# VH-VL binders against Mitochondrial Rho GTPase 3 (MIRO3): the designs that were tried, part 3

Target 1, 175 residues: Mitochondrial Rho GTPase 3 (MIRO3), of Arabidopsis thaliana (Mouse-ear cress) (q9ma88r425to599)
Amino acid sequence: RKVVQCFVFGPKNAGKSALLNQFIGRSYDDDSNNNNGSTDEHYAVNMVKEPGVISDTDKTLVLKEVRIKDDGFMLSKEALAACDVAIFIYDSSDEYSWNRAVDMLAEVATIAKDSGYVFPCLMVAAKTDLDPFPVAIQESTRVTQDIGIDAPIPISSKLGDVSNLFRKILTAAEN

## First folded at step 7 (VH-VL; framework fv_pimurutamab)

Design m3 (from c4 with heavy chain Y33W R97K)
Fold by ESMFold2-Fast, scan of step 7:
Structure m3 (fold): chain C 175 residues (1-175), chain A 116 residues (1-116), chain B 107 residues (1-107)
Amino acid sequence: as target 1 above (175 residues)
Amino acid sequence: EVQLVESGGGLVQPGGSLRLSCAASGFTFSSYWVHWVRQAPGKGLEWLGVIWSGGSTDYGNEFTSRFTISRDNAKNSLYLQMNSLRAEDTAVYYCAKRYSYGFDYWGQGTMVTVSS
Amino acid sequence: EIVLTQSPATLSLSPGERATLSCRASQDIRKYIHWYQQKPGQAPRLLIKRASQSISGIPARFSGSGSGTDFTLTISSLEPEDFAVYYCQQYYNWPYTFGGGTKVEIK
C-alpha cells in the first residue's frame, strides 16, 4: 500500500491532461491553494495491483500535473520534496514539444541536484500513432542514454501503451 | 545575454594537432548540449559534432577518429581537440548552442589554417 | 545523408527588389528545415524555423514556404543589410546537413 507521488511535466498540448484522464481511477481539479499562491492542481489517483502478486504488494499511484509557464520555470524546490517519480511527456509528432520537454527535464534535474533530491525520471512520447521524424527518435534515444534514464515510453490512442506506461512507473518506483 | 566565444585557432602544419576552446555565458551551460560547426573558405557550413549535457559525444562521418569534443561545466567551456590535421581541415570553426534541432546562438568563429 | 541543393548560387539584385531563394532536398523532409543568414566575417543567424515559422526579432520581410522536397525563402523588399549568404539546414535525419548557400549581392 505504498503511495507513489508522480509529478507530470510537459509543455502545453503535450498530453498531460489526456494522460491523467487515461489513468485508471479518478481525475479531478484540486481546489487547494498552496501558501505561495493559487494554483489549480489536477490529480489522478489509482491503486495498481502488481501483476502476479497478492494485494499486499498493491501500490497507490498519484499523478499530479505540474503547471508551469512555457516562458519560465516557476516550480519551487520545496514542491519537489514530495516527488517519487518525475514524468516528462511530449508530443512525439511536434519537434518543439520534445525540445521543451528536454528543457523542463534539465530544469527539474538542476533544482533536484541543488536541493539534494534523487528520484527517477521517465520520458513519455505521446501521440506515437503519428509518425515521428527520424531525428526525434535518434535524439530522444541518445539524450536518455546520455543522462542514464530509460528510453522514452510510447503512448498512443491504443489501450496497450497506457498499461505499459503504468508498469514502467511501478518499476521505476521500486528500489 | 547569451555569448559564445571561440579561441585557439591559428596556423598548423599538416599532421599537427590543435585544441580549440569555446567560452559560454548567459545560459545554464551544463543543461545544454552544444555543437561544433565548421566552414571552409568560400564554402558552406558543415556540422562537425555535438557533446550532450551528460558528456556523450557524436560526430560527423569523417571526424570520428581525428576529432574529440569535451566540456568543462565548472568553467562553462567547450573544447575541440583536433589531431592528424590535413589541408582540407582549413576552416573557421564555430561553437553553437542547440535550438530545436538547429542553432540559435553561434560564436564568432576561430580560423584554423593547415598549411606547410 | 540528405543532400540540400540551393539555387541560384548567386542573386544580383538592387535594394527594394524581391529575392526568392530555393532549397531542394534529395528526399522528403516534410517541413524539417531552418534558414540562416550569414554576413561576411560574421556567424550565421537563424531566420526562419520549420520551413515557415517566424522568429522573434527577424523583420517581417523574411518569409519561408514549402514542404516535402522544395523550399523557398523570400525577402519581399531587400534592405541594404540583407545582402548576405543564406543557408538552409535540414533536421529530418542525422547528420544535420546544410545547403551550399545562395549569395545575395548588390547589382
Scores: ipSAE 0.403, ipTM 0.713, lowest interface PAE 2.6, mean pLDDT 80

Design m30 (from c4 with heavy chain S56D)
Fold by ESMFold2-Fast, scan of step 7:
Structure m30 (fold): chain C 175 residues (1-175), chain A 116 residues (1-116), chain B 107 residues (1-107)
Amino acid sequence: as target 1 above (175 residues)
Amino acid sequence: EVQLVESGGGLVQPGGSLRLSCAASGFTFSSYYVHWVRQAPGKGLEWLGVIWSGGDTDYGNEFTSRFTISRDNAKNSLYLQMNSLRAEDTAVYYCARRYSYGFDYWGQGTMVTVSS
Amino acid sequence: EIVLTQSPATLSLSPGERATLSCRASQDIRKYIHWYQQKPGQAPRLLIKRASQSISGIPARFSGSGSGTDFTLTISSLEPEDFAVYYCQQYYNWPYTFGGGTKVEIK
């Protein structure tokens, strides 16, 4: 059994909470609420089995939401040592959401490079059941190609089967 | 403060080449896509092209064979290499910072005159 | 390419008057249009984003409206510094294109 730590980045209202809730099938989140009533982090856990070979291919996938404050993300550089895959989720119908997610990816990639950490970064296009504008689609594909990452992975929070995203995360972590 | 300053414009003969520069300050240049936009005397704005953060470029259809955009993030600088210039290329050339699929900061412009 | 047609080419008005500037797109661009102001000898300045959204630092007298193919920039009461050329720009589809501009000049 292997544990894959996936850090979830994205601007406010990108769909991070919806993704976490879909991932576990129940609203499992770790609210570190103590006497002060504050949550320090939000995460969801699921166990994903590889097709064809059950026992030794079992993997535990942990999605850990990175909190946003003042349009920046709240994450120590040291915390990235635990990251196996980073995903950057954005609202595919919102130009600001795309720009912020790309900025976050560039910032995280810079921190990782400076610290000697190596992990894949994936863009996730949320709310694909809404109609995005053509430039957003064209530029998202172009920009991911320019920075050397895979094209954005589409998901829909209302109608979506997110199993493809989870398998792509596991594949990226392995390669 | 955010500033973009173009330079390198001047008089050039038809068929000649010219390289424009744009010096950026007051922001993290490497994190932004930057564009070139030109404006012929007495006419409107025309989008020329963009350079993405990783260095790839895209151009308007009229510019792909004669113009090359490049950047040097260590020098906070953007460049436009112009070849095989024609009288129709006479214009003020602006560098502009990308914002929300538009442009929030522009340089003052540099005038390129193509004439014999 | 998406063509943006601005009209009229020139508006001659006095300070205090309302200015209404039109931009028409050759196809439906929803609300994916920006407006810019350009004063003589100066670079353009972003004025309105996404058809109707305000920009920090831009006076409240400037407003935008419209969707689909027909867009309007309104200056509710012209100030002396507002006499300039105004451009619309679409970002619905590649490549980015600008309108031909509307010059607002003193009567």
Scores: ipSAE 0.504, ipTM 0.762, lowest interface PAE 1.5, mean pLDDT 83

Design m31 (from c4 with heavy chain S56K, light chain Q27E)
Fold by ESMFold2-Fast, scan of step 7:
Structure m31 (fold): chain C 175 residues (1-175), chain A 116 residues (1-116), chain B 107 residues (1-107)
Amino acid sequence: as target 1 above (175 residues)
Amino acid sequence: EVQLVESGGGLVQPGGSLRLSCAASGFTFSSYYVHWVRQAPGKGLEWLGVIWSGGKTDYGNEFTSRFTISRDNAKNSLYLQMNSLRAEDTAVYYCARRYSYGFDYWGQGTMVTVSS
Amino acid sequence: EIVLTQSPATLSLSPGERATLSCRASEDIRKYIHWYQQKPGQAPRLLIKRASQSISGIPARFSGSGSGTDFTLTISSLEPEDFAVYYCQQYYNWPYTFGGGTKVEIK
């Protein structure tokens, strides 16, 4: 059983808590996208079986939500030591959400580089069933090319999209 | 205070070259996408191109082969290299900071006149 | 490319009057339109984003409305400083395009 630690970043209302609740099979909460608790993180765990694997051994994927204030980034360098892969979730209909997620990725990448940590970073486009528009898709693809990462992974409320995301996370965590 | 200041405009002959500069201050320049927009006399605004934070560029189709956008984040500066200039390139050239798929701050513009 | 048509080209009004400016898109751009003000000899200034969202610091007399292909910028009561050229800009698809402008001039 290989354990993959996935750190989940993204601005408020990007869909982080909704994704975690879907991952563990729970309904969406009214305040799930607000930081109003005494803790800065949430956890979700799922066991996945990779298709085509010779052994019947399940992999364990751990999603750890990292809550960051929208007006600032307060992440310690020590916190990144356990990261195997980072995902940055944004609302695909909102440029503010996209810009904040890209800023978070740049800050995390800088801290990782300065601390000697190496892990892949993936952009995740949430709420793709609401209001995607051509320029947002084209520019997000161009910007990810500009910073040297893969094109954003789209997700909606459908289970098929979430399964594809989990597969891509596990693949990225393999070196 | 956010400020963008263009320079380098002037009179050039057809076929000539010119390099425009845009100096940014009052914000973290390296974190923003920056655009060039031009306005010919008596005409509306025309989007020319953009440079992303990492340095890649995209242009309107009519500008791709003759115009090059670059940036120097250490100097908080944006540039537009213009080659093979034509009379129809006569315009005020603005640099503008990206905000919400539009532009929240613009320079005052620099006038380029292409004439013999 | 998406063409934006602004009308009228010139609007002659007195201070205190209501100004209504039109911008029509050649295809459905949903709400992906911004409005700018440009005074003589000055750079454009962003007024309204995403058809109807006022930019912070913009006077309450400015408002935007519309969706699809038909958009309106309204100035409820003109002040002397409002006499300028107004441009709409779409960001639904590349390339970004602007309207030809509506000049609001003093009568």
Scores: ipSAE 0.466, ipTM 0.736, lowest interface PAE 1.9, mean pLDDT 83

Design m34 (from c4 with heavy chain D58E)
Fold by ESMFold2-Fast, scan of step 7:
Structure m34 (fold): chain C 175 residues (1-175), chain A 116 residues (1-116), chain B 107 residues (1-107)
Amino acid sequence: as target 1 above (175 residues)
Amino acid sequence: EVQLVESGGGLVQPGGSLRLSCAASGFTFSSYYVHWVRQAPGKGLEWLGVIWSGGSTEYGNEFTSRFTISRDNAKNSLYLQMNSLRAEDTAVYYCARRYSYGFDYWGQGTMVTVSS
Amino acid sequence: EIVLTQSPATLSLSPGERATLSCRASQDIRKYIHWYQQKPGQAPRLLIKRASQSISGIPARFSGSGSGTDFTLTISSLEPEDFAVYYCQQYYNWPYTFGGGTKVEIK
């Protein structure tokens, strides 16, 4: 019965739709979430086992995709009021995707601070099955250390199991 | 327009020290990673090191003990402190802006000559 | 460290001819390579990114190809301003390394 609201940020083509489809039990190829031209809210809801507790207590996790428009980050402070955890997903093979995700994190963190909201921010490295390279891993680790957050969580949205990511989201939301 | 301008080069005695500066303009300097790259006369390019936006650094193995990179985001400036200079350090030193794990804008370079 | 070997060291060609420049990596770097042009007395200029992707403002006569260990920069028809030194650079692993360069000079 506990509900955790996870806001999903990231540049276009970073794997947000694949992650949401995988979370609700559909494969990446089952849906074309971002191909209809719609700007409506996208979200997925499912139950995830509470970290460290197998059968007695499950939490309801809500993944809500936040869409950024017009080349700028235009998000109201009111929109962040319901956020329990923010994740910033990027294509691990694309530095532009990484830079955009880091910029989004900085803007969301600034709005949260200015509004008195406190929630954890996690970087998510998507598409790790596409030619991962050591420089990207080394540099992203160094940059996340500099800004005071955990190292990026790797996922393979198309082929991989994202259970580890969902578990980490719930753990981060505990406090 | 994006611009990087190096300064501080010159003639220095072996064993001496020198500090190079790189002045950035036309972009939000604090948001970018910046690198130092050098080129000895008639030779190719050699990567020296990087400083990330948060101030942490990484160097090529042969530079770690003698060279230090720093930045002052309030002044839009990048620095390279060079110690225990050798004749082999004679080169043009470039500062360069990170783009896609490469470099999209470079300064004009500043010449450092280590000679007696 | 990853060593990049460029060949030939010097290409002597005439305007209007095609130039083909090679860069070979000591290990598989996938497509994590950029190409730069350096004219005498000037800083390098980014020419091609990620082995084959174009850069805004760079003439269409420049193209890149290859993957793994073998990469090629092609200039389809040399213009007078193209006589310069060309460098490849890998970003697969630290430290970042450059090739030794290929000088394209007038015959």
Scores: ipSAE 0.455, ipTM 0.736, lowest interface PAE 1.8, mean pLDDT 83

Design m35 (from c4 with heavy chain V50I)
Fold by ESMFold2-Fast, scan of step 7:
Structure m35 (fold): chain C 175 residues (1-175), chain A 116 residues (1-116), chain B 107 residues (1-107)
Amino acid sequence: as target 1 above (175 residues)
Amino acid sequence: EVQLVESGGGLVQPGGSLRLSCAASGFTFSSYYVHWVRQAPGKGLEWLGIIWSGGSTDYGNEFTSRFTISRDNAKNSLYLQMNSLRAEDTAVYYCARRYSYGFDYWGQGTMVTVSS
Amino acid sequence: EIVLTQSPATLSLSPGERATLSCRASQDIRKYIHWYQQKPGQAPRLLIKRASQSISGIPARFSGSGSGTDFTLTISSLEPEDFAVYYCQQYYNWPYTFGGGTKVEIK
């Protein structure tokens, strides 16, 4: 069926590994995370069924983690050729995580524009398992409006609440 | 190294207009959200507004119609256009750099006096 | 809007004494509060972030505590340069608001 390539960006400790583990059906558990120092790539593949359709539509969603190298954030234009949708995940309890994710989105958008690639960019607010923090939600909404993208999509790997994100990724990938 | 320097304050009559400037140096100005905060003589601090990195703005409730914040990233400069000034607008006006939903570096302030 | 009430308005102490400054919020703001110091003729300086987290370059004698509606800034032993006005600021909800300030003055 349709294969959607989703590139996953975000600063260290934003929850990228937890999201990929949730996507492949693993429970949230910091102790089970065995990254072993690999910083180049991590992949997760699943079949996503889209609810609300008269006939169920099966799609293949591939999440590809893009990691920051020790020498800084470096991504070649060739690496973006296969991207159908990019998500930028941040720790919603940490302003530095937000700022880093926004910077990454700006860099990726610039490379894409310079290379003639067109794909949607989505912000993903991780670790939303606490009570509402109104100003962070208000400001993240304003900032995404300021840079011309959709409001951040909340998820909580700890609570297992990530299904809305996968649906929005598929929707964004459709022209 | 990080510096913010306000200028443009002075005496203005009620109903008048004034434009304040803030010159930034020592950091990548275009990457930061910046704010205006004011302080009336002998009073506390009052948040006026913010300008985001892309140029969008948000203001405190009473400032929306009379005040406009803008920035020029090529000049590393922040501006505050003040219109229809009232005696209650008499204050020192500070520009401040955003840090963790607060402010880590502030300018020295520029005094605006609204009097007849 | 969230109102922050600082008390006392003025605190008269001598060098070497402990200063305890209060900030009370009109509603539960968790730990979403910062503290600032302002000396006469100077801009404010960030002292404590998120109720109790230290700021690089700020002397260890400054500490913050509290959660919910009641917050405290403590200066364990006042130095001459600590006589200033102190402000709390909340960032739980818009608009950002500051307390009225507490002036720590020499006795």
Scores: ipSAE 0.471, ipTM 0.742, lowest interface PAE 2.1, mean pLDDT 83

Design m37 (from c4 with heavy chain H35S)
Fold by ESMFold2-Fast, scan of step 7:
Structure m37 (fold): chain C 175 residues (1-175), chain A 116 residues (1-116), chain B 107 residues (1-107)
Amino acid sequence: as target 1 above (175 residues)
Amino acid sequence: EVQLVESGGGLVQPGGSLRLSCAASGFTFSSYYVSWVRQAPGKGLEWLGVIWSGGSTDYGNEFTSRFTISRDNAKNSLYLQMNSLRAEDTAVYYCARRYSYGFDYWGQGTMVTVSS
Amino acid sequence: EIVLTQSPATLSLSPGERATLSCRASQDIRKYIHWYQQKPGQAPRLLIKRASQSISGIPARFSGSGSGTDFTLTISSLEPEDFAVYYCQQYYNWPYTFGGGTKVEIK
């Protein structure tokens, strides 16, 4: 694909703003949480080059951050029409963050199923430079297997690039 | 109102089988993980296992071979199939909704007595 | 299996008194513990999460504290509706385990 629309979901403080700003080459403080629980959207665009035998293929990856209310998840089916791949980012050191991200994935998957949309969903474990607790590791493995998605993709937006995540997003979108 | 209501308990002979049901209402059952927890007379609570939203299961230390948890999301129902029952399985059996690695809503329980 | 020991088994107090309930873990579980309340004839209710975090709808007189192996649930001033059995539950490792319970009863 030439243009890939990636929808970014996740609870507050999960690292979504840091990921988006790293994607466009900027740094941002994770603590500047949006106190407004209303639905909001942010966008970031970058060009990703893929290796080839003769020449690289240029791809355009668009990350669209979707913000939702804490107590509920209200996304219109029309809003998901442009989604090529959805990622659900959580703070790997926070048990609440994982639970909320899984809830979001379940809601998005339900809306997609009801609307006849098909796109891959990926869990993204942010802040992996912090130590996760035993039950979180056990349950994240089982839950991703239960819902038929790949194991969580680890990233550390504070330590460097996220090239592996971006390549996996592009690969998933092609399937 | 979130409610969980167990049924199917009773007297059963050692070596017998019994199937417990739990009817859920007041929430989107298909979106939640749910568990069975039991309590033998005079003892503490014991977690039996969990069923994830997609139907996969994980059990406590010794239950995987004799006990099976299942769910029917269309019927908003949770089940516990108990086989090869023993006297030590005598207990009140609760169904409970998972929340943040714990349980936020429980049923009232159903009594299972395993006796010759 | 992580064992949780609650003490005392029974706590006899009058309305208005402070209740202090103990839960001790057989190993370090950091703060991965929840507290539940079960009133006679009713289903259990989640009361405190992650040792000390409040639950929406739970009165401020309930508080939790502790880390590692020793945990405490405190009811600052007992109301008539607080006479119940209280359980702790750990989620550090599988299987999830509960304490034996502390019954808070009227003298």
Scores: ipSAE 0.417, ipTM 0.701, lowest interface PAE 2.0, mean pLDDT 81

Design m38 (from c4 with light chain I33L H34A)
Fold by ESMFold2-Fast, scan of step 7:
Structure m38 (fold): chain C 175 residues (1-175), chain A 116 residues (1-116), chain B 107 residues (1-107)
Amino acid sequence: as target 1 above (175 residues)
Amino acid sequence: EVQLVESGGGLVQPGGSLRLSCAASGFTFSSYYVHWVRQAPGKGLEWLGVIWSGGSTDYGNEFTSRFTISRDNAKNSLYLQMNSLRAEDTAVYYCARRYSYGFDYWGQGTMVTVSS
Amino acid sequence: EIVLTQSPATLSLSPGERATLSCRASQDIRKYLAWYQQKPGQAPRLLIKRASQSISGIPARFSGSGSGTDFTLTISSLEPEDFAVYYCQQYYNWPYTFGGGTKVEIK
């Protein structure tokens, strides 16, 4: 099974821990990811079937929560060498959360460029069931276009739309 | 400690050109969307345009052919190139920082007067 | 473009009175509206964002309400420093537009 390393960024209260906790209860494939977390990361391991016509393929998705302190993220630039996909999660009802997530994406993109690392970055809109990210607002389209990323992926932890996020992460890692 | 300081305003003849500058300090300039807003004497505020953090720009429809916004992140500076100026462009020009859904910091403005 | 209409154009009141300023949008802008105060010779100052959210450093007497097309800025008890021009602005779509302003002046 191919292992896809997904780093999860986002400001405090954006839904990072809630998203990772939704994966608790899935099989872990090694002890280091299943036991105590590191001082700068928290891990969750998921096994996900690929969508579409490939019935027998399995992908192992590893979600690594990047810890934050004082609105900055705690991650060495060397650690980004292991990143296959970075997601930046924000609370869709909170404009501060959006701005901070965009800032984190810019920081990570800069570190990646300086280090010669290449991986896709995806914005994730959490809590869309309460006050969804305004789909009609041109700003969201222009901002993601300007950064060179896809439009934000909406999720609600109460719905199965989290499975769509996993499929998009796996697809992005292959492209 | 966040500051925005406009400069470059003055008297210019109709049909002329002028470039305004806005010097930013006290924050990571490259991370913010920055806007130009103008105000004619005795009139209200009018949004002119924005430059997003990645460098893309959007303008009010009246400004797209004559005005160009640019930024130099290494110099923490925002610019407004104004061409084919008309008497109706006489105004105080402000630069403003966008934070979330508000312009939380504004420069003090620079006056542009277009007259013969 | 989204048009914002502020009313009244001028509001004449005395210190200690309540001021209620209206802003109407030509279409539904949800809660993407901010309020600014401007004094003569000064740059505007952000008072309220997202229709009703307070801004750090702004006195508690300022409050905003509304959603959709009808918005209100309330100053619960006018202080001498509050006599100024107030503008609403929408962030729903660009071009971002401002209302024409309401001048709050001493009676």
Scores: ipSAE 0.155, ipTM 0.633, lowest interface PAE 4.0, mean pLDDT 80

Design m39 (from c4 with light chain I33L H34N)
Fold by ESMFold2-Fast, scan of step 7:
Structure m39 (fold): chain C 175 residues (1-175), chain A 116 residues (1-116), chain B 107 residues (1-107)
Amino acid sequence: as target 1 above (175 residues)
Amino acid sequence: EVQLVESGGGLVQPGGSLRLSCAASGFTFSSYYVHWVRQAPGKGLEWLGVIWSGGSTDYGNEFTSRFTISRDNAKNSLYLQMNSLRAEDTAVYYCARRYSYGFDYWGQGTMVTVSS
Amino acid sequence: EIVLTQSPATLSLSPGERATLSCRASQDIRKYLNWYQQKPGQAPRLLIKRASQSISGIPARFSGSGSGTDFTLTISSLEPEDFAVYYCQQYYNWPYTFGGGTKVEIK
């Protein structure tokens, strides 16, 4: 059974709730459990199907929202042992959202290194249906290239399609 | 205290080369993006380029082939290599730290004069 | 590239007067505009960020306003140390560009 634990980081109002709601809504119609989309405030669990010629490959993806308190995230070093992929979501129209998300990535990377944990980190540009400014796009691309991670993955709540993000999360967990 | 100190300016002949240095202190240099900005005598400010924390660079269109920005995080130093210099490159060259899209600290500047 | 036009080129005022400096962008840059002060022989100093956000250590008499294409830097009551050149700078798009500057001089 392929179960992937994705920890969701990001500053307040970055779009974490919208992402979790889209994830639940897309896959809540599970025949084995019609209440599969019901979650508490800290996580969302669903099955993501990978298309194939002969048959789909099913994976269970768990999105765990990391709580924010006083502009910092609340997470123990021990809790990171369960992380398979970390994503850092930010509001693409807000420079402070970007700066805080990058700071969170650096903090998490430091904790992981100190604890001997290895997992991929991905930046997620939320609210791309709001018009981001070009400097922010160019700078985020350069920064992620320098860190050695993929360019930020754009998502938009108005477009309603985040399947590309989920597939990238699953691919990152395998590598 | 945060400080940036430029050096390496001077008189150079047209077609010549010059390397400027910027020494940083009082902050974690490796964590910041740093820019070069120049100012011709009696004229305004002109953005030259940036180097990101990991070493990638971006330049203003007229500088990309003749100027190269580099950094040495172990030495807390920023560099500007200038080649094929022209009279119109005569200017005071400033290094500046970028924080939250503003240039919050600048060096004192170093004067480069390109003349025969 | 985005062109920033500052006006007037020179503003002649007396200490105690209000100074109003204009910066006009060739296209909509929203609020992605900074203001700098430069005194003779010195490096520029950041005064205002993101059109209207204050900078720690900068006197309260300095304020910025505007969005889109029209921006204003206001000095509510000029002090002797405020006579300097002021530059606006946009960071909406690459390359970064500065205005030509406004010199605030004693009348």
Scores: ipSAE 0.466, ipTM 0.755, lowest interface PAE 1.6, mean pLDDT 83

